# VH-VL binders against E3 SUMO-protein ligase nse2 (nse2), part 26

Target 1, 250 residues: E3 SUMO-protein ligase nse2 (nse2), of Schizosaccharomyces pombe (q4pir3)
Amino acid sequence: MSEAQLKTSLEALSQNLLPGNQNHCSFDFQLKEIDDSIKQVIKCALVAAEIKNNECLDMLDSGIRELLDAKQRLLLMQQSVDTLANKTSENISDFENKSLLDIYTQIFKELIQEYEEKSDYGKYGTQGEYIEFKKTIWHEQNTDGSDFPSMKTFFNVMNTEEQEADEVMVYSATFDNRCPLTLQPIVHPILSTACNHFYEKDAILSLLNPTCVCPVVGCEARLQRSLLKEDEILERRLRRAQEISNLKEA
Key: E = the ipSAE of ESMFold2; O = the ipSAE of OpenDDE; V2 = 0.75 times the mean of E and O plus 0.25 times the DockQ between their complexes.

## First folded at step 16 (VH-VL; framework fv_ontamalimab)

Design n2 (from k5 with heavy chain N55K; at its last look DockQ between E and O 0.01; V2 from the best seeds 0.00; counts 0 for: pae E 10.4 > 2, placed apart)
Fold by ESMFold2, look of step 16:
Structure n2 (fold): chain C 250 residues (1-250), chain A 119 residues (1-119), chain B 112 residues (1-112)
Amino acid sequence: as target 1 above (250 residues)
Amino acid sequence: QVQLVQSGAEVKKPGASVKVSCKASGYTFDDYGIHWVRQAPGQGLEWMGWIDPYKGKTNYAQKVQGRVTMTADTSTSTAYMDLRSLRSDDTAVYYCAREGYRRYAMDVWGQGTTVTVSS
Amino acid sequence: DIVMTQTPLSLSVTPGQPASISCKSSQSLLHSDGKTYLYWYLQKPGQPPQLLIYEVSNRDSGVPDRFSGSGSGTDFTLKISRVEAEDVGIYYCMQDIQLPWTFGQGTKVEIK
């Protein structure tokens, strides 16, 4: 993210804090462009895998990792704006001897440092887009009917702590339909767009105050209401799956 | 053996209604959703809607919203599709299909019911 | 609505030769749950459709391994490594990530 993009975001926050103005600060367009670029990378990966061009596959791997980093950076910038907005609502006197820019910059610095300390597995191996990228390549290269391997096989991760984190992240990627908070089948799914994990709606909303860290082990995403999306189609599928399970038990 | 057996062919006038039945056997009817898909002569497949037989919830394609009613009778393991205010472009083969367990795909299809709408 | 576009719309294949069918969606079929909701169906002459491939690349039970699916995001491919006489019919791709669920136009595969 450029310094000019950061300044633009802070100017939008300043306008949002004016009396009577609605907050219009968002990165929706930029996030869409990143998502579109990720789709293009996955499309190219299929072709590169078909012709067995490993050099191209390595470049595409690096490229999708960079796109995911950029996506996370934008999400953390938005989270920093929201955090600053909440602070100004709660205690306006904190700004008597500080600029909004300095406060925002410190908030963002702390959040981005948390992301940058993640392992490569934690940054990329848990992301649905990266998993789809690897699945696409794997299926083209492995036509013998073998099951898609654990995402940890694409990273050099061998300890039990990382194995446990992979099992939780596989929940996100392969969708286990159990809420990480309630440990029960999800009835009303709500998605975190920050980390692509699903929760029971009421459970995760109760955890926010006004934000929280994702409860999935090894996930460090910070959540807020604006990053949570309901999914009516998935809710129907989960009800069907749960109804089938309930009838088998009865 | 899982089967979906549909009612026989229908010939209708424009403005009439048709009710196609889909009787399930070989599985627990309440456990699986039922889709309705139609195919006009020489044309592709068009999804019309879905019903959850256990809770009675439905979703209809917008093109047929307001003209279609999908129901299920769990006591007879039979799904129904009632299409009203028929038009000539409703001439098609109408299929019911079971939503596949664990795959969420249409894994078992009925034989199809030909509905002809002609003056 | 998500538009599903298949190419080619018809295909004549010498027995034993490969065939490839492309399906493009107007929007990504990758769901936030990590799954991609793209399916392939075969409608043999005079029969209802039957499921071949679910979630991009998984063969349904009893589907020969000469059928393979691949792709991601918006671009998908069904390949038949060696076309046999029983493979004739119309192939459809389908998405179920967004209502209404939509099919491609179909690709008719014939033996020449």
Scores: ipSAE 0.000, ipTM 0.434, lowest interface PAE 10.4, mean pLDDT 79
Fold by OpenDDE, look of step 16:
Structure n2 (fold): chain C 250 residues (1-250), chain A 119 residues (1-119), chain B 112 residues (1-112)
Amino acid sequence: as target 1 above (250 residues)
Amino acid sequence: QVQLVQSGAEVKKPGASVKVSCKASGYTFDDYGIHWVRQAPGQGLEWMGWIDPYKGKTNYAQKVQGRVTMTADTSTSTAYMDLRSLRSDDTAVYYCAREGYRRYAMDVWGQGTTVTVSS
Amino acid sequence: DIVMTQTPLSLSVTPGQPASISCKSSQSLLHSDGKTYLYWYLQKPGQPPQLLIYEVSNRDSGVPDRFSGSGSGTDFTLKISRVEAEDVGIYYCMQDIQLPWTFGQGTKVEIK
């Protein structure tokens, strides 16, 4: 393949796979579908937990893991394309007598192998979506106000040096339903996807100008509106916490 | 790719008004502030003001206070700068710029819009 | 308003030689959050300004390592270890610790 042909092919590939393309082949489109499916699984898990259907919960657990695997596979595909593009941009002449597909395949093979070699904790235990899934179930099953345990308790993690990802939401020993800004119980919660802290919606939105640093002491996450989301599960959790608190005071 | 594209050059008479547009693409428009900076011929950079596209909150430099209005249309991801009662000393290239995170200040700039005020 | 003062206002440099630009602020640019809000911009001929350095010493993406920023409080310096032809333009320091944002006068860098 000539240098010109390679360039044209790469441009075409990039154009079809880059963000904004809504065709079924685009990474963003596929990722969105997976994310939507994950959200549905979490919603179903809440219902299954409420009715104490353990069989359904087990199925949903398997399902979300499969979705996360699929998501990771897509991300690695995207990374492989990016890596290929970077290599070609550095020295396109090195690829004149090579198959781009072969090179891509090799890059991807190495990346996916690395992922497959991870423990279940490494694959899922540090994933925000899976954590949310487990938390949803756990809080529905445990209404006494106890804290969500470490994710390691859900996995046979013995002596693994695997560190929790820094971005994993760390719950304190006591679930605090107070807003770090208002210092009052949260009525309308909004969650930061950047740091997994949550706030009174109006309070945090008033702080955005149009961005701000997370008001939680010690957190350096930068917040913006697109990173804040309403979470029905969180809202339910907060309401329950408040109810429990009220009962204790009565 | 993140970019800001501004409207074309303007020639105005003293006392007239000019409205410059700045169309954003490649990012979430509402999440970032827009600044306006102008540069007179052969001179340095002058900050004019700032807008939060989501809240509509604005802050203007004192020098242009009362004559400038900054607006944003989130539906089209476009920011506007309206300057009234134009004077000869308003002749300049006008830039819009995105305020990223605070630590980045103005990280993306438009190409500039030349506004000439002449009798 | 915070006044930003650059020195020199113009600099002619032989290619491959180092360059240094000073920027002084009328008040400290250190914020209570521990950050110092001083920035450097380069405006190449016929182009809009582009960010070079943020928070005194951090290079923006794509900025060559020959550029370095230093300083604290009210005194800041931009250094170019080896000036290249592509470095020609006007350099501006800027503060954003308080409104209004203010720029230095600019320093014109030319090649001898």
Scores: ipSAE 0.016, ipTM 0.531, lowest interface PAE 6.1, mean pLDDT 84
ESMFold2 (binder alone), look of step 16: mean pLDDT 92; pTM 0.939

Design n3 (from k5 with heavy chain N59Y; at its last look DockQ between E and O 0.01; V2 from the best seeds 0.00; counts 0 for: pae O 9.1 > 2, placed apart)
Fold by ESMFold2, look of step 16:
Structure n3 (fold): chain C 250 residues (1-250), chain A 119 residues (1-119), chain B 112 residues (1-112)
Amino acid sequence: as target 1 above (250 residues)
Amino acid sequence: QVQLVQSGAEVKKPGASVKVSCKASGYTFDDYGIHWVRQAPGQGLEWMGWIDPYNGKTYYAQKVQGRVTMTADTSTSTAYMDLRSLRSDDTAVYYCAREGYRRYAMDVWGQGTTVTVSS
Amino acid sequence: DIVMTQTPLSLSVTPGQPASISCKSSQSLLHSDGKTYLYWYLQKPGQPPQLLIYEVSNRDSGVPDRFSGSGSGTDFTLKISRVEAEDVGIYYCMQDIQLPWTFGQGTKVEIK
């Protein structure tokens, strides 16, 4: 193929990659199917909660998480195509003698790495469909008029360790950031990067010899000093919350 | 860019309620506290309350205790302040501000929402 | 409540000249962690307040070095070494050691 023919072909391909072109690659059908499947999972969750089938609820939870992962991957693939198309449209000559597939693959790798490094809360706890899923189940299971708790209560993040589904956050009594070892409010938080649990710093460091198993019931992670990370921002947040609680008592 | 964008101006009659929204962008919403501060015309700043969006815990200034509710919706990264039983001395510009826990500073402020209470 | 008292309440200054604003608290702002929780904010005309100085003397990002904060305990000062036209506005001190958080009354700075 001549150099002029190659340049013409690259220009045509670059135009076809742009968003809004009739020949543009799109995942719209697959994204719609995922959205419809998520809606069905939420409908099934209502029924499973009504008949109190907790095994089915666990499977539906896993399923909606997988659907959200698939949705995000497709969106990032589309974003990678759009990014490539914009780059080639701006200056096609910069991409002569380059593999467009390799460039696309690098763009996507960077985007998907960021997603894969998110916590479960970051992936699912902020998504409206997952919030609706949890709200639907919670309201069916809590007919006593209890308010729906913060989404963070369903993930291992600081405020409470995992709660029974029928509990609600108590705002008026005590700040609920307790260490699993001391059962007291955490003052100097330290995070296990192996299992994302928080402890009172001195308490967990006293338990190491030179390692220990995470003291949270049901956690099997092994801890060592190199896996523990202090969190100054959380320490300041906890101090603020404790000061507020003390002032309410005074 | 970290930004707080508030809802538009409101004109209310005494006894009504107002709900001001504060939409956050450019940061992890529930990792930072949100303050509400108001400023009556020609007056200084008056702190109204604080919310931790992470756990929903709130503290309200005693002057407005019982009339204010502060909430946060982490799914939309939006904080709300609902002030009820409005009086003419509630006429003010209402600001939301992010608390940076490292320094306790109100480091980012919304543009303000003017609430006018008039018969 | 901790009362924050600013003086003066209004200040007219010739461009290029220094300015000084005093802030006094009714209680010490020194925390048991060794830090002093005193802040300065500037509210320019038609704008929301903006952080200038945190923890007595630290300038926020982008704040010109002509602004400096000093003081300890209950007595604090904000100085502007050379006032410029863009420095016009109302300056507030604020304490963040004890709820409720409280502001000074404000000092309006104007250019002559």
Scores: ipSAE 0.030, ipTM 0.507, lowest interface PAE 6.7, mean pLDDT 80
Fold by OpenDDE, look of step 16:
Structure n3 (fold): chain C 250 residues (1-250), chain A 119 residues (1-119), chain B 112 residues (1-112)
Amino acid sequence: as target 1 above (250 residues)
Amino acid sequence: QVQLVQSGAEVKKPGASVKVSCKASGYTFDDYGIHWVRQAPGQGLEWMGWIDPYNGKTYYAQKVQGRVTMTADTSTSTAYMDLRSLRSDDTAVYYCAREGYRRYAMDVWGQGTTVTVSS
Amino acid sequence: DIVMTQTPLSLSVTPGQPASISCKSSQSLLHSDGKTYLYWYLQKPGQPPQLLIYEVSNRDSGVPDRFSGSGSGTDFTLKISRVEAEDVGIYYCMQDIQLPWTFGQGTKVEIK
């Protein structure tokens, strides 16, 4: 592959990485496109490594990470749909006064947050495609017969145990009635529609200036007043959680 | 009934200031944001800014930044919009509107206040 | 700023006939939360604007079912299945996904 061909391939790849008009109804198609793009990145990486273009390699590294993130997002969307379907089948009464979309969004946000909380090693270091990407480059750059090093070396992660994220998260199992800001039980809840986290109303509103990042650890959602809403169902759940807590303490 | 009632029409000279009031009733005032939107004669709607009565936080459109001050008095459930250094192109009907929690939209509007700036 | 572009700017419709208004945004109004922050307002003659549709397709309370909203991403449509005399006015699309909130130019709907 010539440099010109590489450039063209990178441009095409960049176009595919743009958020564009993604159709969430076509997961398989999107996954296929991502997989194809990943393959292309690996091919480009080989060429870039061969010609010792480190700048290009860095770009490709960023690119493949984005693609893997996108892929994971799609998979989590699919999982969210499945989870929603299962929940609906189990107890439809739990969906009273809620839209399926809202429930889906909540499920998805919890899953994606868990993913986002992973280290780079956790996200990429164990992914076959990324390993292949790194191996491709490494072998091209190291022709002395040395063994491919541990993936941890590429992430400067020494002696850290990555905890596997639970891919199946049930909202009820992770429900906490404490405000992430006050660390106290929530009395007046307000919900972020951006990330489906909830807070003590006074606390989160005091934090806005005019926007803020969600105070939940690992969440990068940008909050603004218009994206915060009161939720009666949430309030009822919080009261219930408090009642349960009180019973356990009694 | 939820409603917003605005102050009456104003006629001002260039360089003057105008203060429009918007009295809210029928709901908890500090739970909802108040937006100000204006409409020049024969023109479309233009967002001017937004105030959160709860904490007094304001957000202004760039076009009126520096000339506008939005305030809210929770004791009287009244929002105010002060526009200074008036120009002819400030001639418009000014609306206050409530932003609701549930829909994140301006679901209730005042009747509008006509402000005319003329020499 | 997000630019909202409506088409057409004027529409004359025979009573009982359908009407369609397009609204395009300069960037996607789909938020990471899965919601699309597009709204439709109607301003009847001599009145303040009133909310018709929120989040693309949800009718506000009291809004007749002849009104429907659709679209995704950057392309949105308001439809009136059977236009009535009371539907006369200027329709505006609006986004609130980011500040500043911005409106379309407005579409004047008249009866033939």
Scores: ipSAE 0.009, ipTM 0.485, lowest interface PAE 9.1, mean pLDDT 82
ESMFold2 (binder alone), look of step 16: mean pLDDT 93; pTM 0.941

Design n4 (from k5 with heavy chain G33A; at its last look DockQ between E and O 0.32; V2 from the best seeds 0.00; counts 0 for: pae E 2.2 > 2)
Fold by OpenDDE, look of step 16:
Formats: C-alpha cells, sequence, structure tokens
Structure n4 (fold): chain C 250 residues (1-250), chain A 119 residues (1-119), chain B 112 residues (1-112)
C-alpha cells in the first residue's frame, strides 16, 4: 500500500470517530445509542424493583451486561484504530506490504481477548453504569437506611485482587442527601458527570464562572455547565433518604 | 451538525454601538457557554468574555468592561454581543465560540463578523 | 493576567519537514484536578480559529496525528512531524486556568 493510500485510509477511519456524526456506522453514534439504552435499563430497573418484579430485574441485569459488553467492544475498536494510526505514523514503511485491515484485526483480536478473559466482576463490577444499576435496585429494595454493600458481594469474587477502575467515581455507601454547598437537604438535585457528586441545582450553577472546582471536600474535579445533568433516579433516592430521615426523627 | 452562524459585517462611526448575533444549532444551546473573541487586523486573538445562556451569567474582560453586554436568547438559540462607545481600535473581526464538552476550550467557532469603526 | 509567550513568531518550513512551536506561560497552567489547561488553535487564512490540541497533548476530533502537543507547568510545545500545505496559518496557544483567558501572540507558519 502506498503512503497516499494509507493516508486516505486513515482519514476515512478518523471520520468515523468524529463527534456528532449521525452515521449509524460511526463509533460516536453507536456509543451514544448504547449509553441511552443503558440509561433506559436503569430507569426500568427502578420500576421493576419498586413493584418487586424479580424476573424483570434478572432480565434487565442480563441486558445491561450485554450493553456494557457492546460498549466495551466499540471502545476497543476505537482503541485499535488509534493504535494502528500511531504505528503508521511512527514507521509507514512497515506497512507497505501489509493490509491495514489485517493489522487492525490483529490488534483488536488481542484487545478483545483480554477483555473476554476478565471475570464478571472485572467486566461489570467496576463499571460505573453497572454500579449505578445495582445501587438503584438495592436502594429501592432496602429502605431501612442501611449502607450499600460492596460490589464484590454481587459477584462470586473469591481472592481476586481485582482493583476498581480509578476513574469511576461511585456514590459512597453512606448516602448523604445534603448539598455540600448549602449544607441542607437537596431539593433539586443535579449530578456532575465528571465526579458523580451531586448538588443543589441553583447552588452549583451559581458557582460556575464558567467553570468551578467540585465543592465536595477532597474532590478536585473541574465542572462546567455541560457536565451537570439532572437525574431522575438520583432525585428519587434523595426523596427517599429524606423520608427515612424524617421517620427516624419522629 | 454543531454550528454557529454570525450576523453580517458592520460599519460604524466612533461613539456608536454595534450588536453582533451568533445563532447556534445542532446542540442544546443552554448547556454550553458562549465566548466572544475578537481579532484586530493583522493582530492576534483577544478574549472578550463569556455568557452562560442557562442563567445569563457573564464575565467580561477588563478592557471592554463597561462597554460590552453579552446576552442570550434561549428561545432562538442566539447569543448577542453589544459593544458601545465604539473606537477605532475596536475595528476587528469578532468571533463567537462554544466552550467544548469536557475540553473547556472553544471547539466550535462562528465564521466571524467584521466590525469597522471609521469616521 | 497570565502572559502567554510564543516562539518563534514566524516559521517557514519545507513541505515534509518537521516544525516546532514553543509556548511559555507566566504562571503554571496545572489545575488542582491534575489537568493542565493549555490549548492550541490554528487559524488558517481567511478562516476562524480551530481547536487543535486541548489539555497539552490531546488532539481534537479530526486533527491529524502529525500534530502533537507536549509540555508541563509553564513550558509547552506544539510539533508537526511533517508539515503539509494545509497546515499553513497562524498557531495560537491559550490558557483558561485563570480569567481572563489569554492567547499567545501567534506563530505564522508558511511553506517555503
Amino acid sequence: as target 1 above (250 residues)
Amino acid sequence: QVQLVQSGAEVKKPGASVKVSCKASGYTFDDYAIHWVRQAPGQGLEWMGWIDPYNGKTNYAQKVQGRVTMTADTSTSTAYMDLRSLRSDDTAVYYCAREGYRRYAMDVWGQGTTVTVSS
Amino acid sequence: DIVMTQTPLSLSVTPGQPASISCKSSQSLLHSDGKTYLYWYLQKPGQPPQLLIYEVSNRDSGVPDRFSGSGSGTDFTLKISRVEAEDVGIYYCMQDIQLPWTFGQGTKVEIK
């Protein structure tokens, strides 16, 4: 393959990685669809838990795992393309008599194999979306104010030193319904997608200039308007927490 | 597709005011700050300020403080920059730009609006 | 205000050859979140600026891999491994760690 052909091929691949691409074949578009589906599964799980439909919960559990697998596959595909691009940029002469597709396929094969060899805990137990899914169900089923258990309790993890992904911020086992800014119970919650902390909506928005550091003690995440999202599940959890607190004081 | 489309070129006299518009499309308008940057002929880029369309909060560069007003209309997804008491040194191409998701940089720019201040 | 200083201010490069632009800030651009908020923009002739690099070394979408950013604290570099005709324009570094946002003077890149 000529240098010009390689360049053209890489450019074509890059187009599939561009944000906002509405092509169904684009990585960005597919990832968005998966994320939306995951959100929907979590919402459904809340309802299923509320009505104590265990069969539905089991089905949703299987569904979210499949979605996470699909998402991971896409991410590994993207990574494979990036790896390929990096290799070509380093020494294009190494590719003169090789198929880019073959090289890509080999890279991807190795990556996906590594993922497939992971335990269920390794695949799902450390994923923020799955943790959110389990927490949603657990809090709906446990209204006594008890703490959310370790994710390892949901998996047959016997002596595996599997480390939680450093980048996934999860709600603490002890759910505090107070805003770190107002120090009052949250009425209108908004969630940071940067650090998974939540705040009174008006309070955090007033702090943006146009960015701010997360006001949670010990958190150094930088926030901006686009990273703050309303979350219906969170809102429901907060309301429940408040109700429980009121009952304890009565 | 995410895009910002600005209003047309303006010619003004010293002391007059100019209002430049920036219409956004392809994304949720009130989820991203809009910045204004200007460029005098043959010169570099100068940050003027930002507006948060969600709450109307603004921050202006000191150099234009008191003369500039940034506004946003969420119903039309349009940002406005009003510059008063125009001077010759205000002659420039004015750009609006969106603050990017998680990148904090200006990732989408308008095409620019030429404002000429001449007697 | 944080002063951004670029060197050189102009660069003429033969197609296919590498180019390097330096940007120095008067203060550290390292944020408490561990990120460094230095950006590179390219303004092609007759066009608005476009984002090339965010947070020192991350290429924006659609940016060719021949562009790379590096540096830390107050010293940063943009490199073009093989300059192409389409790379002609003015390059700007920018910081947003502190208000006001400030740009470097710009570096004009031309083809010999």
Scores: ipSAE 0.230, ipTM 0.629, lowest interface PAE 1.8, mean pLDDT 84
Fold by ESMFold2, look of step 16:
Structure n4 (fold): chain C 250 residues (1-250), chain A 119 residues (1-119), chain B 112 residues (1-112)
Amino acid sequence: as target 1 above (250 residues)
Amino acid sequence: QVQLVQSGAEVKKPGASVKVSCKASGYTFDDYAIHWVRQAPGQGLEWMGWIDPYNGKTNYAQKVQGRVTMTADTSTSTAYMDLRSLRSDDTAVYYCAREGYRRYAMDVWGQGTTVTVSS
Amino acid sequence: DIVMTQTPLSLSVTPGQPASISCKSSQSLLHSDGKTYLYWYLQKPGQPPQLLIYEVSNRDSGVPDRFSGSGSGTDFTLKISRVEAEDVGIYYCMQDIQLPWTFGQGTKVEIK
């Protein structure tokens, strides 16, 4: 088998595992279902917090963590194909007599082990969906206008410099209540599902064109109208926070 | 069922204008951009422009800049392309196409509208 | 403008035999997000174009697995492993990373 033939075979395998492939190896449908389930958990958390049902809130917390674990696992399965392609492009002769499935499996095992070794804060506390879950509950339980605390207060876990730096970066780029375009508090939030960043709706729609990219520093994800989704829960939370601020000043 | 249905064929004289309609159904019209692509007889496909129905923002290909206006009516879920100062080389089939869900540049196309420009 | 060049411009294929279409772009279609934005469309006789492949190699919903896309950078290939009667038409590659969006000139596939 020549190097060219081996490279072609490895590229064919990698293509079957990329996002958006609609054959039986695609995970796009499952990722969509997980995202929808997370949104439903957050909606249920709003209700459970309103009625002060702490047993339900604990179950929802466990549920969203499990959904995030499942999402990460699927993403790492998809990513393992890219890693295989990179390794073969560096030195294709290393793969002439090796099973592609065995190599893929080893790559995936390494990636999933790295994830499983993360602390609970590293797994969930930096994830936008989990942060939104906690903000939603906290706001409903603290109607006196108290500020939302650091995410680390929900995890009694060892704090490292890396976790602290990641929290600041994620907060300022993804879950900051300020729009990265206007630098003002977001009134009508809209999410890009390509990169999970929030914007002021009218500002990002004014930026939009057929080739535009996310305006967040360090994010090169492409934007398109159909990937921008309004967030009813976040809009309600932001409106309530503004109402509380107005009442406090009056 | 996502569908784009275009207006019927048009025959025009040079210097006239044509307005092609593209009625959308089966999805939330304001949430997807609309592209216009044309195909001259026996020729390939040529992208003409893009419109965001939410706010009417547009981008046009340079070749038709200044002669084209793309609009959208959200109350009827209909996009329009108005091409003015028609020339014989504007004879083509004009397609509307929906921006694809999840990075599919254009995933649903209208049936096409034949515009013939002849003296 | 990014020029998309297809070869061949026409193919006659015996039913059940494979077909291969090349598309070369005048510059890389690799985007800074790490993805390559190359698409394949099929225009069947008397029909509008339909999406086959997005992001080089991903089949759109309902596209048979006999269609496969490959390539990187500036060189791309669409393969049909066994051409069937329903596969006749004109195939176009397309890029959407730079305005104006551009198509290849098309490859007509016919059955002998």
Scores: ipSAE 0.472, ipTM 0.779, lowest interface PAE 2.2, mean pLDDT 82
ESMFold2 (binder alone), look of step 16: mean pLDDT 93; pTM 0.939

